# VH-VL binders against q58483: the designs that were tried, part 33

Target 1, 193 residues: q58483
Amino acid sequence: MKVIGISGSPRPEGNTTLLVREALNAIAEEGIETEFISLADKELNPCIGCNMCKEEGKCPIIDDVDEILKKMKEADGIILGSPVYFGGVSAQLKMLMDRSRPLRIGFQLRNKVGGAVAVGASRNGGQETTIQQIHNFFLIHSMIVVGDNDPTAHYGGTGVGKAPGDCKNDDIGLETARNLGKKVAEVVKLIKK
Short names: E, the ipSAE of ESMFold2; O, the ipSAE of OpenDDE; V2, 0.75 times the mean of E and O plus 0.25 times the DockQ between their complexes.

## First folded at step 16 (VH-VL; framework fv_anetumab)

Design s6 (at its last look DockQ between E and O 0.63; V2 from the best seeds 0.00; counts 0 for: pae E 5.3 > 2)
Fold by ESMFold2, look of step 16:
Structure s6 (fold): chain C 193 residues (1-193), chain A 122 residues (1-122), chain B 111 residues (1-111)
Amino acid sequence: as target 1 above (193 residues)
Amino acid sequence: QVELVQSGAEVKKPGESLKISCKGSGYSFTSYWIGWVRQAPGKGLEWMGIIYPGDSDTRYSPSFQGQVTISADKSISTAYLQWSSLKASDTAMYYCARLPYDSEGWDYFDIWGQGTLVTVSS
Amino acid sequence: DIALTQPASVSGSPGQSITISCTGTSSDVGRYNYVSWYQQHPGKAPKLMIYEVSNRPSGVSNRFSGSKSGNTASLTISGLQAEDEADYYCSSYTDSSTYVVFGGGTKLTVL
């Protein structure tokens, strides 16, 4: 069993990365293999709408997206995290989402477990709208969407920060990220029984 | 054009209070951090603290925590540095500088005020 | 220790290259790519020369370059000119809840 966590932050050591790693740590404590991927150091390009992936099963654009899609296909669970940029996901994460059609051919993500993390500059500052965009991505891939487990149970990991490392002092946000990880691990185990 | 214009030089005695100002113009004042940097005569630059005027999030260097107050009035695009009781060791040049905000990163002081000289002597 | 270590002075002849070091820790220079360099002429405010380790603002000569390795950042000035004579400060983000730390400064003398 394996869960991959992807940070859509344009910065490799930002608050989004901190929360995604916290969720993955909770999953690893449940005996599940984890892998973290930052989009900050990846070459990503927007989809150009050519539709060649329908015919060939892969995108003709040569960059780092294909490797990431392969890892998503191999995982049993996927956590996507993003900073809140204008109430939604980062451009980096959106490029990955838009380029994901090769995985939708044959619904290769079907029944994988999906969890979302978002970090904003203030509490209630677009984390939930950003998480909803991530949830929509999971749903259109026929995935199983989970939020954070009790006692924080809501929509996923939600953090607050204005500088790298600020979320280490966001006890509420850290707990939501850990409880998201616990719920992802629980459901992955249920499906793989 | 982006500018930070600081209040004029001050001559004070130990124990007196002081509030100096830094007015930003030519940009969205609430969208950038404003930091304060001290430079004692013949010495280097010392970080004092920073404020994000959009929500008044204020952070201090441990060396200056409790020694000064940093504040802002966003209605007039002005940040402040103030002392309730000056010491002779507060004699220094004080700069304000802006630092761009990025929720996932930390940046650099891109625009500096001209400085305010504060002299504290008996 | 919240001060980054810089040499107190460095000198070079016109046309030469010089390098100013800035040594921190694994909690600042070694952790983050948020290193910047400031030039300060006597009686003037500091001026940003390099940000994020190696980036130049649009008005800064390409004779100025920055790099880092491990816990040490470096500012290199090539084709040294008389106007480069100034004090130079490095700065970094830090984990220690201080947020910003400056180096002690380096006086560059153009011989």
Scores: ipSAE 0.281, ipTM 0.759, lowest interface PAE 5.3, mean pLDDT 92
Fold by OpenDDE, look of step 16:
Structure s6 (fold): chain C 193 residues (1-193), chain A 122 residues (1-122), chain B 111 residues (1-111)
Amino acid sequence: as target 1 above (193 residues)
Amino acid sequence: QVELVQSGAEVKKPGESLKISCKGSGYSFTSYWIGWVRQAPGKGLEWMGIIYPGDSDTRYSPSFQGQVTISADKSISTAYLQWSSLKASDTAMYYCARLPYDSEGWDYFDIWGQGTLVTVSS
Amino acid sequence: DIALTQPASVSGSPGQSITISCTGTSSDVGRYNYVSWYQQHPGKAPKLMIYEVSNRPSGVSNRFSGSKSGNTASLTISGLQAEDEADYYCSSYTDSSTYVVFGGGTKLTVL
């Protein structure tokens, strides 16, 4: 069993990375293999809507997206994290999401477990709406969407920060992230049982 | 044009109080941190602290904690650095600088003020 | 107080390439890609030249480049010009209570 965590932050060591890693740590504690991926240093290009992927099963654009999609396909669970930019996901994450169309052919992510993490500048600063975008992405891929586990039990990992490392002191954020990890691990184990 | 304009040079005596200012223009003042950096004559740059004008979140370097007060008035896009009692060792050039802000934080100063020279001597 | 370690001075002739090192620790340069470089001419305010290890702000010459390996960041200036003569400071975010730390500065002389 393997769960990957992808940070859509333009910063490789930003607050989003902190919370995604915290979720992965919780998953690792459950005995599941984890891998972290940052989009910050990746070459990402937007989908150009050519629809070649529908015919050939692969995107004609050559960049770092294909390798990431491969890892997504191989994983049993996927956590996507993003800073809140104008109430939505970062451009980096959106490019990956949009370029994931090849995986929808045959629904290659079907029944994989999806969890979302969002970091905003305030406690109610768009985390929910950003997570909603991520959840929609998972649903469109026919994945199994989960929120954070009890006792927090809402939409996923939700953090607050406006300086590097702020989420280390965001107890609520850390708790939701860990509970997300626990929920992902639990559901992955149920599916693989 | 984005710029930070600082108040003029100050000549003070030990024990006096002082408040210098840094006014931002050409950008959303509440969307960036403002930091203060000290440079003693012929010396390097020293990070003093930062403030987020949007909510007045203020963070100090340990070396300057309790030694100075950083504040801001977002209504006039101005940040402040003040001393209650100046010392001769406070003699230095003081720069304010802008730090880009988002939920992932800040890590560099992209715009600098012209500096305020503070001279403290008996 | 903690500080990043820079050479006190470096020199080069016009057209040459020079490199300024900035050595930190596993709590700053070694841990984060939050290294920035500033150029300061005599009597002037510092100017941002590189941020996040290797990114150039708009308007900064492509002769300036940044890199990092381990706990050491480097600023490289290619095609050295007379106008490059200045003091250069590195900076990094740190997970210590300081948040930001500067290097001691390097004086670059163009011969």
Scores: ipSAE 0.141, ipTM 0.707, lowest interface PAE 2.2, mean pLDDT 93
ESMFold2 (binder alone), look of step 16: mean pLDDT 92; pTM 0.939

## First folded at step 17 (VH-VL; framework fv_anetumab)

Design t1 (at its last look DockQ between E and O 0.02; V2 from the best seeds 0.00; counts 0 for: pae O 14.7 > 2, placed apart)
Fold by ESMFold2, look of step 17:
Structure t1 (fold): chain C 193 residues (1-193), chain A 123 residues (1-123), chain B 111 residues (1-111)
Amino acid sequence: as target 1 above (193 residues)
Amino acid sequence: QVELVQSGAEVKKPGESLKISCKGSGYSFTSYWIGWVRQAPGKGLEWMGIIYPGDSDTRYSPSFQGQVTISADKSISTAYLQWSSLKASDTAMYYCARLPYYDSEGWDYFDIWGQGTLVTVSS
Amino acid sequence: DIALTQPASVSGSPGQSITISCTGTSSDVGRYNYVSWYQQHPGKAPKLMIYEVSNRPSGVSNRFSGSKSGNTASLTISGLQAEDEADYYCQSYDYSSTYVVFGGGTKLTVL
């Protein structure tokens, strides 16, 4: 069993990374292999609408997207995290989402467990609208969407930060991220029984 | 024009109090951090602390925690650095500086600097 | 007081290229791309020359460039000119302490 966490932040080790890693740490404590991927150091290009992936099962654009999609296909659970940029995901994460069509051929993500995290500059500052955008991505891929586990049980990991590393001190946000990880691990185990 | 204008030079005696100011103009004062940096005579730059005037989130270097007070009055777009009891070793140039591009992931560089306030503390 | 390590001085002749190093740790320079460089002429406030490792603010000459490898950032000045003679400071942000850190400064002398 394997769960990957992907940060859509343009910064390699920012607050979004902290929250995604906290969720992955909770998953690893349950004996599940985890891997973290940052989009900040990846070559990403937007989808050009060519539709060649529909016929070939693979996007013709040569960049880092293909390897990331391969890791998503191999995982049993996927956590996507993003900073709140104008009430939604970063451009980096949106490029990955738009380029994910090869995985929709045969619904290769079906029944994988999806969890979302978001970090805003203020509490209640667009984290949940960003999480909903991520949830829509999971639903369109026929995935199983989960939120954070009890006792915080809401929509996923929600953090607050203004300076790099601020989420280290966001106890509420860290707890929601850990509880998201616990729920992802629980559901992955249920599905793999 | 974005600028930070600091209060004028000060000559003080040890034990006296002092409050120096840094007024921001040409931008949304509450949306950026203001940091304070000390430069002792012939020495390098030393970070003292930083404030986010929007909510008064204030952070100090360990070397300056309890030694100075950083504050802001957002109604007049002004940040302050103050001492309750000056020492001769407080003789230095003091700069305020703005940090731009702050968001939930944060950036941490100073794009605009005040002109500096020379504080001289002589016995 | 945690400081990034810079050479105390560097010199070069007009027209030459010089490089100033800034060495930190895996918790600051090595962790973040929040590395900036400031130029300070005598009696003047510092001026931002490079931010986020390699970006130039508007109005800064393309003779100034920045890079990073591991825990060491570098400022390179090509086509050295007399007005480049100044003190240069690097700055980063330390993850472990959540504080701003400056380098000790480098005096550039144009021969």
Scores: ipSAE 0.006, ipTM 0.613, lowest interface PAE 9.7, mean pLDDT 90
Fold by OpenDDE, look of step 17:
Structure t1 (fold): chain C 193 residues (1-193), chain A 123 residues (1-123), chain B 111 residues (1-111)
Amino acid sequence: as target 1 above (193 residues)
Amino acid sequence: QVELVQSGAEVKKPGESLKISCKGSGYSFTSYWIGWVRQAPGKGLEWMGIIYPGDSDTRYSPSFQGQVTISADKSISTAYLQWSSLKASDTAMYYCARLPYYDSEGWDYFDIWGQGTLVTVSS
Amino acid sequence: DIALTQPASVSGSPGQSITISCTGTSSDVGRYNYVSWYQQHPGKAPKLMIYEVSNRPSGVSNRFSGSKSGNTASLTISGLQAEDEADYYCQSYDYSSTYVVFGGGTKLTVL
């Protein structure tokens, strides 16, 4: 069993990375293999709507997206994290989402477990709307969407960070992230039994 | 800044081989088609063919099919146009140009052009 | 080969408006909004002036506009200036043959 966590933040070691890793740590504690991926240093290009992926099964654009998609396909669970940019996901994460169409062929992510993490500059700064966008992505891929586990049980990991490192002091955010990890691990185990 | 830089002018004799180049910079070279356009002296623009450097998918105009070879080296962001045996009638200006958008329906337009390579073929 | 039809030449005085037509078929100009116009001064590379029938790239004067009706696209240059004297080429894509197609070019003379 393996769960990957992907941070869509342009900062490789930012608050989003911190919360995603916290979720992964919780998963690792449950004995599940984890891998963290940051999009910050990746070569990502936007979808150009050529539809070659539908016709040929792969995207013609040559960059770092294909390797990430491969890891997504091989994982049993996927956590996507993003900073809140104007109530939505970062451009980096959106490019990955848009370029994931090859995986929708045959629904290669079907029944994989999906969890979402969002970090905003304020406690109610768009974390939920950002998470909803990520959840929609999972649903469109026919995945199983989960929120954070009890007692925080809501929509996923939600953090507050205005400056780098702020989430280290966001106890609520850290708790929600860990509970997300626990829930993902629990459901992954249920599916794989 | 996005630009295409072509190799310098060529003076050749009939029967000689030639390979001219077009180097892209400032953008993801493998993600956009590169077209070649010929313009004979005092004449109009003629589409020769096009290549996708990402996978070297190459298409030719019927008029130039078998007459030239279009290729690319993505490692150095360079497209090529070459002749095995030049003719006097190959005397022309040759342009490379970037196609910024394509879809399942076809190719749209060329937004960036090289400065052109003049090829003169005479005895 | 498939080609788009343009008038060989057009002329106008400074300040006037002129129009250059580009006539194709239902397989190219008439198929989609894939019509582009290029300006070429002597000894220079073509420059994109209009794309997708009526869109101007950044840096192109608003004196240049494009339209399309049926299988004919048109480039209109208003407030004609001496610097506009050049060759103009239309370009499209033929859906049936899957070829890029250029017009024969139009020489614009500013009197």
Scores: ipSAE 0.000, ipTM 0.522, lowest interface PAE 14.7, mean pLDDT 92
ESMFold2 (binder alone), look of step 17: mean pLDDT 91; pTM 0.932

Design t2 (at its last look DockQ between E and O 0.57; V2 from the best seeds 0.00; counts 0 for: pae E 8.0 > 2, unsure alone 73.3 < 75)
Fold by ESMFold2, look of step 17:
Structure t2 (fold): chain C 193 residues (1-193), chain A 123 residues (1-123), chain B 111 residues (1-111)
Amino acid sequence: as target 1 above (193 residues)
Amino acid sequence: QVELVQSGAEVKKPGESLKISCKGSGYSFTSYWIGWVRQAPGKGLEWMGIIYPGDSDTRYSPSFQGQVTISADKSISTAYLQWSSLKASDTAMYYCARLPYYDSEGWDYFDIWGQGTLVTVSS
Amino acid sequence: DIALTQPASVSGSPGQSITISCTGTSSDVGYYNYVSWYQQHPGKAPKLMIYEVSNRPSGVSNRFSGSKSGNTASLTISGLQAEDEADYYCQSYTDSSTYVVFGGGTKLTVL
C-alpha cells in the first residue's frame, strides 16, 4: 500500500509542504509506504487542448508531468496540497490537474482515496474553496474523497501561514493535517481488503 | 512608480533616542512586508526585522530583538525603526526594503529598496 | 548555525564570464529554499538582480543568470563589463527565528 502527497506550492519547502508532510507522517505511522512530491522543482506546462492523449494514452508534451501521473496511478491514496491563490489552487497544481486526462482513459484513478490540504494567509482565508477545487478533481476521476478524521472532522488539512515555516506553529492546522492522514490510511486499508 | 523614501541622515550622541522613517508610494502599502537592513561602515548587510503593515505582524532577528522597535502607520504609508537609547555601535547605514506580497507561502526576496538613512552616534 | 558563505572577492577581465558562489551552512538554508542576488555599487542601495534562483527582474541584463545545485547557488555574469564592478550579496530565508539571511558579500573587480 502506498500513498503519495503532492504539494502544488511554487516553493520546494513552504507551508503547504509542511502540512502535506504532516499528513504523510500520520499515514506512515500506520505502516503504509509514503512518498512526497513537490511541484516547485518540476518542469510543468499547460495543456494545449490538442486531444492527442485520446489516441496515445499519454500527453505528447515532454516534461515532468508524465512521471507524476505514473506515480499517481501506482498509489492507493493521493493527497494534494496547495496554497490558496485567488480562492483556488496554484497554477502549478492546476497544470497537473489539466494534464491528468490520460488517467481518465480507463479511469485509472477509480476508487483511489483522495485527501486535500490548503494553506491560506488568514484563518478561514479560502482554504475551503481551494479544498473544494481539489475534491472536484478527485470526484471527476471517480475517486473516494475523505476529509480529516475525528475529532477535527471537516474537509481536510487547513493551515495558516504568512512567513516561511509559520505552519510549524499552527497547532490547529497540524492537527487537521494529521487527522486527514489518519482517515486516508483507514480508508486505504478498507479498500485494499 | 513604486518607491521607498527614507528620512534624512542623523547625528546623535550615545543615550539619545531616535526614530527613522520609510515612506512607501506607488503601491498598496498594507499588502507588502517592509524589512529593515543594517550595514555597518565597510561591512555587509544584516537583516534586523520585518513588519506586515496590514496587521502589524512584526518579526525580529535574534541579534536585534529587544534592541529596536519596528512599527508602521498605515494611514500615512510609513514604517519606522526606533531606538530608545543609541550606542556608538549603532553607527551604520539603515535601509528599508519591500518584500513582494505573496499569499500563504511567505516571502523570500526584497524587490524595492529605500535610499538608506545614515545614523552616526558619537560624542 | 545559519549562514550563507560567499567568496570574499572575485575578479575577471572585460568580456569574460565569472561565477560567484553562495553556499548554505544549514541543511535547509540555501539547500531547500530559493535564493536571490543583489548588486551594490559604492554609496548606493542594493539592487535586486536575481530572484527565486534564476529569475531576472525587468530591466536586468540577460548577462546575469542564476542557478542552484544542492546547497550552493551561483550567480554568473557573462560578457563582463566595467559597470559590473560592485559588491554582490546572496540572500535566502529560513523558517527559524532568523527568517532572512544574507551572505557575507563578494567584491567583484573588473581588471
Scores: ipSAE 0.053, ipTM 0.682, lowest interface PAE 8.0, mean pLDDT 90
Fold by OpenDDE, look of step 17:
Structure t2 (fold): chain C 193 residues (1-193), chain A 123 residues (1-123), chain B 111 residues (1-111)
Amino acid sequence: as target 1 above (193 residues)
Amino acid sequence: QVELVQSGAEVKKPGESLKISCKGSGYSFTSYWIGWVRQAPGKGLEWMGIIYPGDSDTRYSPSFQGQVTISADKSISTAYLQWSSLKASDTAMYYCARLPYYDSEGWDYFDIWGQGTLVTVSS
Amino acid sequence: DIALTQPASVSGSPGQSITISCTGTSSDVGYYNYVSWYQQHPGKAPKLMIYEVSNRPSGVSNRFSGSKSGNTASLTISGLQAEDEADYYCQSYTDSSTYVVFGGGTKLTVL
């Protein structure tokens, strides 16, 4: 069993990374293999709507997206994290989402477990709306969407940061991230029985 | 025009208290971080700390934590740096600088600088 | 304390190109693409010359450019002019903290 965590932050070790890693740590504690991926250092290009992927099963654009898609396909669970930019996901994460169309051919992510993390500059700064975008992405791929585990039990990992490293001191954020990891691990294990 | 204007040069003795100021104009003062930077004579730039005037969120360099106090009065668009008891080693040029933007991931750069305040501490 | 490493001094003749390096670690320069460069003339405040590794603010000459490879950022000044004689500082951030970190500064002499 393997769960990957992807940070859509333009910063490789920013607050989003902190929470995504916290979720992955919780998963690892459950005996599941984890891998972290940052989009910050990746060459990503936007979908141009050419629809070649529908015909050929592969995007004609050559960049770092294909390797990431491969890892998504091989994983049993996927956590996507994003800073809140205008109430939505970062451009980096959106590019990956948009370029994931090849995986809809045969619904290659079907029944994989999906979890979401969002970090904003305030506690109620668009984390939920950002998470909703991520959840929609999972649903469109026919995945199983989960929230954070009890006792927090809402939509996923939600953090607050205004400065570097702030999420290290966001106890609420860290708790929700850990509980997300626990829920993902739990559901992954149930499916793999 | 956007600018930061600092208070004038100070000549003090060891043990004296001091508060210098940095006034912002031409922009929304409460929407930008203000940092303080020390430069000892003939030396390099040293980051001291930073404050967000909108909510007075203040962060210090470990080297300056407890050594100085950074504050702001948003009603007059002014940031402050103060000492309770000056030392000779506090002799330096002090700059305030604006950090224009932040997001949930962190800070970026300082785009506007004050002209500096020279503080001389000697017996 | 953590500091970015710069050469103490560099020199060049008018019209030449020079490069100033700024070396950190994977926890600062390698942590972000948020390296900035500042020019400081004697008795003057620092001036932002480059931000986010390679971007120039409005009003800054296109003779100034920035790049980064690994844990080392570089400021390049082409077509060196007398007015470029100044101290130059790089700046970045450390990970897992609120630290702003400056380089030690480089004195550029135009011969």
Scores: ipSAE 0.462, ipTM 0.808, lowest interface PAE 1.0, mean pLDDT 94
ESMFold2 (binder alone), look of step 17: mean pLDDT 88; pTM 0.916

Design t3 (at its last look DockQ between E and O 0.30; V2 from the best seeds 0.00; counts 0 for: pae E 6.0 > 2)
Fold by ESMFold2, look of step 17:
Structure t3 (fold): chain C 193 residues (1-193), chain A 123 residues (1-123), chain B 111 residues (1-111)
Amino acid sequence: as target 1 above (193 residues)
Amino acid sequence: QVELVQSGAEVKKPGESLKISCKGSGYSFTSYWIGWVRQAPGKGLEWMGIIYPGDSDTRYSPSFQGQVTISADKSISTAYLQWSSLKASDTAMYYCARLPYYDNEGWDYFDIWGQGTLVTVSS
Amino acid sequence: DIALTQPASVSGSPGQSITISCTGTSSDVGRYNYVSWYQQHPGKAPKLMIYEVSNRPSGVSNRFSGSKSGNTASLTISGLQAEDEADYYCQSYTDSSTYVVFGGGTKLTVL
């Protein structure tokens, strides 16, 4: 069993990374293999709408997206995290989402567990709308969407911070990220029983 | 033109209070951090603290926590550095500097600096 | 207030290249790519020369370049000119109680 966590932040270190790693740590404590992936150091290009992947099964654009899609296909659970950029996901994460059509051929993500993390500059500052964009991505790939586990049970990991590392002092946000990881691990174990 | 204009030089005695200012113009004042940096005569730069005028989020260097007050009045695009009781060791050049806007993932450099305010505290 | 370590002085002749080091820790320079460099001429405010390790702001000569390896950042000035004679400070972000840390400064003398 394996769960990957992907940070959509354009910055190599930051609050999004911290919360995604917190969720993955909770999953690793349950005996599940984890891997963290940052989009900040990846070559990503937007989808150009050519439709070649629908007919040929692969995208003609050569960059780092293909390797990330392979890892998503191999995982049993996927955590996507993003900073709140204007109430939604970062452009980096959106590029990955738009380029994910090869995985929708044959619904290769079907029944994988999906969990979401978002970090905003203020509490209640767009984390939930960003999480909803991530949840929509999971639903259209026929995945199993989960939020954070009890007692915080809401939509996923929600953090607050303006500067890198601020989320270390966001006890509420850290708890939601940890509980998201616990719920992902719980459901992965249920579907693999 | 984006600029930070600081109040003029001050000559004070130990124990007096002082409030110096830093007025931002040519940009959205509430969308950038304003930091304060001290430079004692012949010495290097020391970070004192920083404020985000949009919500008054204020953070201090441990060396200056409780020693100064940083504040802002966004209605006049002005940040302030204030002492309640000056010491001779407060003699220094004080700079304000702008840190570019980062929405929850950034905080790293000072792109625009004020001209400095020389504060002299002598008996 | 823990200063990043810079050499106290460096010197070079016109046309030469010089490098100024800035050594921190795994909690600042080594952790984050939020390293900047400032030039300060006597009696003047500091001026941003390099941000985010290696980026030049608009209007800064391409003779100035930055890099980082491990816990050490470097500022390189190629083709030295008389006007480059100044003090140079590095600065890094840290998520400790300090948030911002400056180096002690380096006096560059153009011989």
Scores: ipSAE 0.249, ipTM 0.733, lowest interface PAE 6.0, mean pLDDT 91
Fold by OpenDDE, look of step 17:
Structure t3 (fold): chain C 193 residues (1-193), chain A 123 residues (1-123), chain B 111 residues (1-111)
Amino acid sequence: as target 1 above (193 residues)
Amino acid sequence: QVELVQSGAEVKKPGESLKISCKGSGYSFTSYWIGWVRQAPGKGLEWMGIIYPGDSDTRYSPSFQGQVTISADKSISTAYLQWSSLKASDTAMYYCARLPYYDNEGWDYFDIWGQGTLVTVSS
Amino acid sequence: DIALTQPASVSGSPGQSITISCTGTSSDVGRYNYVSWYQQHPGKAPKLMIYEVSNRPSGVSNRFSGSKSGNTASLTISGLQAEDEADYYCQSYTDSSTYVVFGGGTKLTVL
């Protein structure tokens, strides 16, 4: 069993990374293999709407997206994290999402477990709306969407940070991230029985 | 107009405490970060720290952490820099400056500067 | 501590064009487009001349321009005038605990 965590932050070691890693740590504690991926230093290009992926099964654009998609396909669970940009996901994460169309052919992510992390500058600064975008992405791929585990039990990992490293001191955020990891691990194990 | 006005020059002895001020006007004081910058005689600019007057969120340069205290009183649109015990090496010009923008990715630049406060510490 | 590297001094004659470099790392100048330049005359506070690599604030002469390549930012002053004689500092941002970082400063002499 393997779960990957992807940070859509343009900062490789930012607050989003912190929370995603916290979720992955919780998963690792459950005996599941984990891998962290940052989009910060990846070459990502936007979808150009050519629809070649529907015909050929592959995107014609050559960049770092294909390798990431491969890892997504091989994983049993996927955590996507994003900073809150105007109430939505970062451009980096959106590009990956948009370029994931090849995986919809045959629904290659079907029944994989999906979890979401969002970090904003305020406690109620768009984390939920951002997570909703991520959840929609999972649903469109026919995945199984989960929230954070009890006792927090809402929509996923939600953190607050105005500056680098702030989420280290966000106990609430860290707790939700850990509980997300626990839920993902739990559901992954249930499916693999 | 937007401006930052700092308190007057200070002449102190080693061991004495000091608190200098920076008053903002012409803008929403609580909506912008205020930074402090030191410039020793004949030397370059050194970032000391920064404060967001809206919630008093304060960040220090590692070199100045524990050496000074940055604070703000938003009721009078004033930021402060203070020492509990001055040293001769604290002799410098001190500037306050405004950062007009910040986000989750960091701070950008200082667009408005105070006129500076000269602090002289000598026996 | 993190520091940006500037030449100690540069000089030029009136009417000439000069360039001041500011070299950082892939964690600051090379990472973000948050490079700013400040002019400081003797006994005066610094004045913002360029922000975000190449943007000029209102009231700043169009003789001042900024650019960046890799980990090095540059301030160019064209049509050099006597009044341009001053110290110039670059500034950037990093994700480290330092956050804000200044260059060592460059003394510009107009011959």
Scores: ipSAE 0.026, ipTM 0.624, lowest interface PAE 4.7, mean pLDDT 92
ESMFold2 (binder alone), look of step 17: mean pLDDT 90; pTM 0.930

